# VHH binders against Putative NADH dehydrogenase/NAD(P)H nitroreductase, part 2

Target 1, 191 residues: Putative NADH dehydrogenase/NAD(P)H nitroreductase, of Methanothermobacter thermautotrophicus (o26223)
Amino acid sequence: MKLLWTSQHIKVTVHIDGKVSKMDVLEAIKTRRSIRKYQDREVPEELIDKILDAAMCGPSAVDERPWHFIVVRNREMLEKIPEVHPYGAMVKDAPVAIIVCCDSSLEKIPGFWVQDCSIASQNILLAAHSLGLGAVWTGVYPLEDRVEGIRRLFSIPEHVIPFSVIPLGYPAENPGTRDLFDPDRIHLEKW

## First folded at step 3 (VHH)

Design k4 (from a1 with G108D; framework vhh_7nfr_2)
Fold by ESMFold2-Fast, scan of step 3:
Structure k4 (fold): chain B 191 residues (1-191), chain A 126 residues (1-126)
Amino acid sequence: as target 1 above (191 residues)
Amino acid sequence: QVQLQESGGGLVQPGGSLRLSCAASGFTFSDYAMSWVRQAPGEGREWVSSISGSGGSTYYADSVKGRFTIARDNVKNTLYLLMDSLKSDDTAVYYCAKDLGYSEWDYDSGTYFDYWGQGTQVTVSS
């Protein structure tokens, strides 16, 4: 029998408004959804700091940690992102965006920076969700035109590669959650 | 109003060739990646090939690599699939699909396409 009355079954989520509810890690992973509609409400710097702290806590190949982040709050700059990222239209309506970058001078194993920056991007999405925010990963790398467009727009050096643009804000939509577990994709002992 | 209209399908013998076309209207064609998706009798939909908005990047399913070529003409707003060395296993209805912009694309979506054409039948038989 499952014990439903133990403290380990309590779910709590931490919110900036001082109310405390903690979301279990598995529930955070399972309930995160891409959010593309945002309230006209600024995200406090404290929440961005917490999200970036979480982003830097991901595993990294040979501990190279090649990630750098650009935080964009300037309305005119956010409005220009769709010009170089045609599919980033929602970014102009977000109060803030984070650009995840790789500093290639920090790379120790060729190619693994892609996994490193993917991990950092996913941690941003999960951290945002756990803090009551919505976010979406918009792809930059490996699309050459988007990489160069974002580089030019934000004065990113040649040895730094923009990987993703993640707009975030207080959600103005609630798509609900998905149950994606498929046991046919699990193979025991061999294929 | 987004519209996608496929053409160029038909009956062809094994080893033959076909060229499929998709005429697009109602959106800025060059701003969107485009894909070909097929559905064989009694099977689910299978992704075949994609091309970036600029045409600078192309992607192919392993089953068609080296035999099919995806191309686009952004002046004519037309997507193409050049199919060489056709096999009986290529028999399917072929659909032109407008890819979701990355603003709509995510890992939670059951599809990466926001519009589909009506399809064109390709039958490879002796």
Scores: ipSAE 0.000, ipTM 0.179, lowest interface PAE 10.8, mean pLDDT 83

Design k8 (from a1 with Y107T S109Y; framework vhh_7nfr_2)
Fold by ESMFold2-Fast, scan of step 3:
Structure k8 (fold): chain B 191 residues (1-191), chain A 126 residues (1-126)
Amino acid sequence: as target 1 above (191 residues)
Amino acid sequence: QVQLQESGGGLVQPGGSLRLSCAASGFTFSDYAMSWVRQAPGEGREWVSSISGSGGSTYYADSVKGRFTIARDNVKNTLYLLMDSLKSDDTAVYYCAKDLGYSEWDTGYGTYFDYWGQGTQVTVSS
């Protein structure tokens, strides 16, 4: 089913304790981890709408914004994803998944849609984390067998390219955070 | 340096069971997906099974699904393959393989490896 968000509607999310979670940008970036285990809880449509709003706010080459999104909540469809995506086994246990797609008819500059859809995918992961959810990016493009498998499973037209499948839900694991800073990769003034 | 050492292979009757082990050293074991890959005489390499760094996700080739179980012990830095209901077609050298990156889901496990063990022979015959 399609999610709708209009300027005349305000969606408000409140945690069970009556509080709204707030996380600053740097904290969200540094503490986000791939989450593959989910609680048996549905994700409210309001949170999915907020995540997709954030996904569409990323920079896009020459403002082409070629992204389209399929929101999958149907259990039978989620259970079929591992058949066409070998390492998407966790998707069958997620309450919802978002498929990030590129509509090639919207592409203005060849090849930059990959960067556009990568930005949208990362925004989904960060937005989910900031809202208390866990998610993981499972790769589809450029693996031809996965692209065609996902296309067939979700009746995606030939001019649309499935880019990533992102299952999400309330996390049932906490892997902790990593310190990945490597000063040897920073060059001052010249290589 | 990275080292992967397999053990547990041998001769077994059809319908029998074996447990393969792979001792890993020289890297942070729990940060990487691990896989089993086999090569039968005169054949190319066939991917068998993969397990995520945490052990939370496993995947199997159709030829072994329901018969083999992949597992890991991150305290002992050891990967396992439990093989049940062995068939003559399972005869191969079995290699332990390390994924080249952290256990991210960008590219499926069992696709890219940077280190391989020396292999352990499994022979299924009467």
Scores: ipSAE 0.011, ipTM 0.268, lowest interface PAE 9.5, mean pLDDT 84

Design k9 (from a1 with E104D; framework vhh_7nfr_2)
Fold by ESMFold2-Fast, scan of step 3:
Structure k9 (fold): chain B 191 residues (1-191), chain A 126 residues (1-126)
Amino acid sequence: as target 1 above (191 residues)
Amino acid sequence: QVQLQESGGGLVQPGGSLRLSCAASGFTFSDYAMSWVRQAPGEGREWVSSISGSGGSTYYADSVKGRFTIARDNVKNTLYLLMDSLKSDDTAVYYCAKDLGYSDWDYGSGTYFDYWGQGTQVTVSS
């Protein structure tokens, strides 16, 4: 198409293995919303692979990269998550969920794995959004009952800590975006 | 101003039943998930049960599943806990708790509460 009238607000097209993303990074960050209603439609393995690749590209403390991921498509297993995660009912209605975990044996600096797994979780949300999917981060760590429940349900070893459960699918809702910029939270030179 | 007022507690014998109520005011009741949380003497707070804003989803701690039922009446702005087959281990102050945010499904929802009632004492003893 003719791009002669595209001004300062240009949509960027990125080609990756024949696939196209038309959303720039700032647009993806600003328009991502938590999605809890999903179409009854499977998510292709290729999209999950792209999302997990993006998750592993996040920075980590001293490059420790402590994250491991469990991909759950089994309906019986998805249906059991609400029993150990209150308000995780939307997980059973999703076609797939990703469990973000920390392998404590990979930790080089105590405590930074929380930031590392948070970064991985956010990258999953942004990558899903950029690929036309919806997702929501449901909290597991630091809630002891949820951590232990998810560990038992998915046979997670004692040295591995489940951090978040992220259901995802094609959106069945379209919530509006918000302008959250608040200049009162920006301090120049000093508090 | 948000207010949560519990009632229905008391002394009951093992195997008995009680119905707790929580009258809510100062917010749009149906927009928020509600929970019951208990605290036994000398112990920390233990989550007991939760119900979604619409009442369509209910959740229970393993220790009370099959014995307790959570319910709500969004017309009367009242939360209930129907307690059956009570055991001595159920002895605690029971608190009504309101979810912090508008959504019971977001990160941290169902975990963080912004308002608590004064509590109602349940004592199970012969």
Scores: ipSAE 0.013, ipTM 0.263, lowest interface PAE 8.3, mean pLDDT 84

Design m1 (from c7a with N31D T108Y; framework vhh_7aqx_2)
Fold by ESMFold2-Fast, scan of step 3:
Structure m1 (fold): chain B 191 residues (1-191), chain A 125 residues (1-125)
Amino acid sequence: as target 1 above (191 residues)
Amino acid sequence: QVQLQESGGGLVQAGGSLRLSCTTSGRTFSDYAFSWFRQAPGEEREFVGAISYSGGSTDYADSVKGRFTISRDNAKNTFYLQMNSLKTEDTAVYYCAAEPSGWDYDLYTAQYDYWGQGTQVTVSS
């Protein structure tokens, strides 16, 4: 029940595979992989606070910043997510999940909240990876059945739209990295 | 893209063992999760077991748990279903499937996109 929203004043040691690591931005982007298997190990509140701080630092259309976050640690609640999100089976095995939401009352320009919440979701994935955690983005919006299922499960008000569910934990798998660079997708000066 | 081919089916006496193989072609074998399904005549296709892309996680249907084991060999681009203590109820056509687990955004509709042609397993009493 206790949340720590003082991430700027928290000192934390970053561990990757049991070792302290320094990760620059390019390394974090290129080595992040979706992780669906987690150790039976609690994620400290201090790390969640750092992740959410990073999530809120993304660019937002006309600076509307419509995102809200639900942090779910309760095992019984985590076990109910697959009932309303069939592909979210890995969520029940995670020690924590973050639900990224849009408060539509904060929207300044119609439709751009989807991009805003996508940016926040990606920042969660990158921040988690940089802190030695693993995470995966599971899709909610725009699938109406999942949106309403998640809303009902977590008592989310009608003006708030659940966007994504992101389980997080210490990785229990290592898929390695992929070389995804494709120069055929880059056009110089014009198409 | 990946192509799948099952092998190893046949006729076995109840209580016996059989190992099915699924050979894959193409690149990025390690970026795929693999599963086995089966279908008896007149029934819907049933999930049997799955192995994650890292190989660190396996899942099984309750009907086969403790009797069947799924494994993968990345060096051979092959994954297996070891079937022990076979029952007449295990008689079915067995299919292998692949899920592209290199994806960074999970959507249910794309979980299992690739299927092989199937291999018949018949368990006699």
Scores: ipSAE 0.016, ipTM 0.395, lowest interface PAE 5.8, mean pLDDT 82

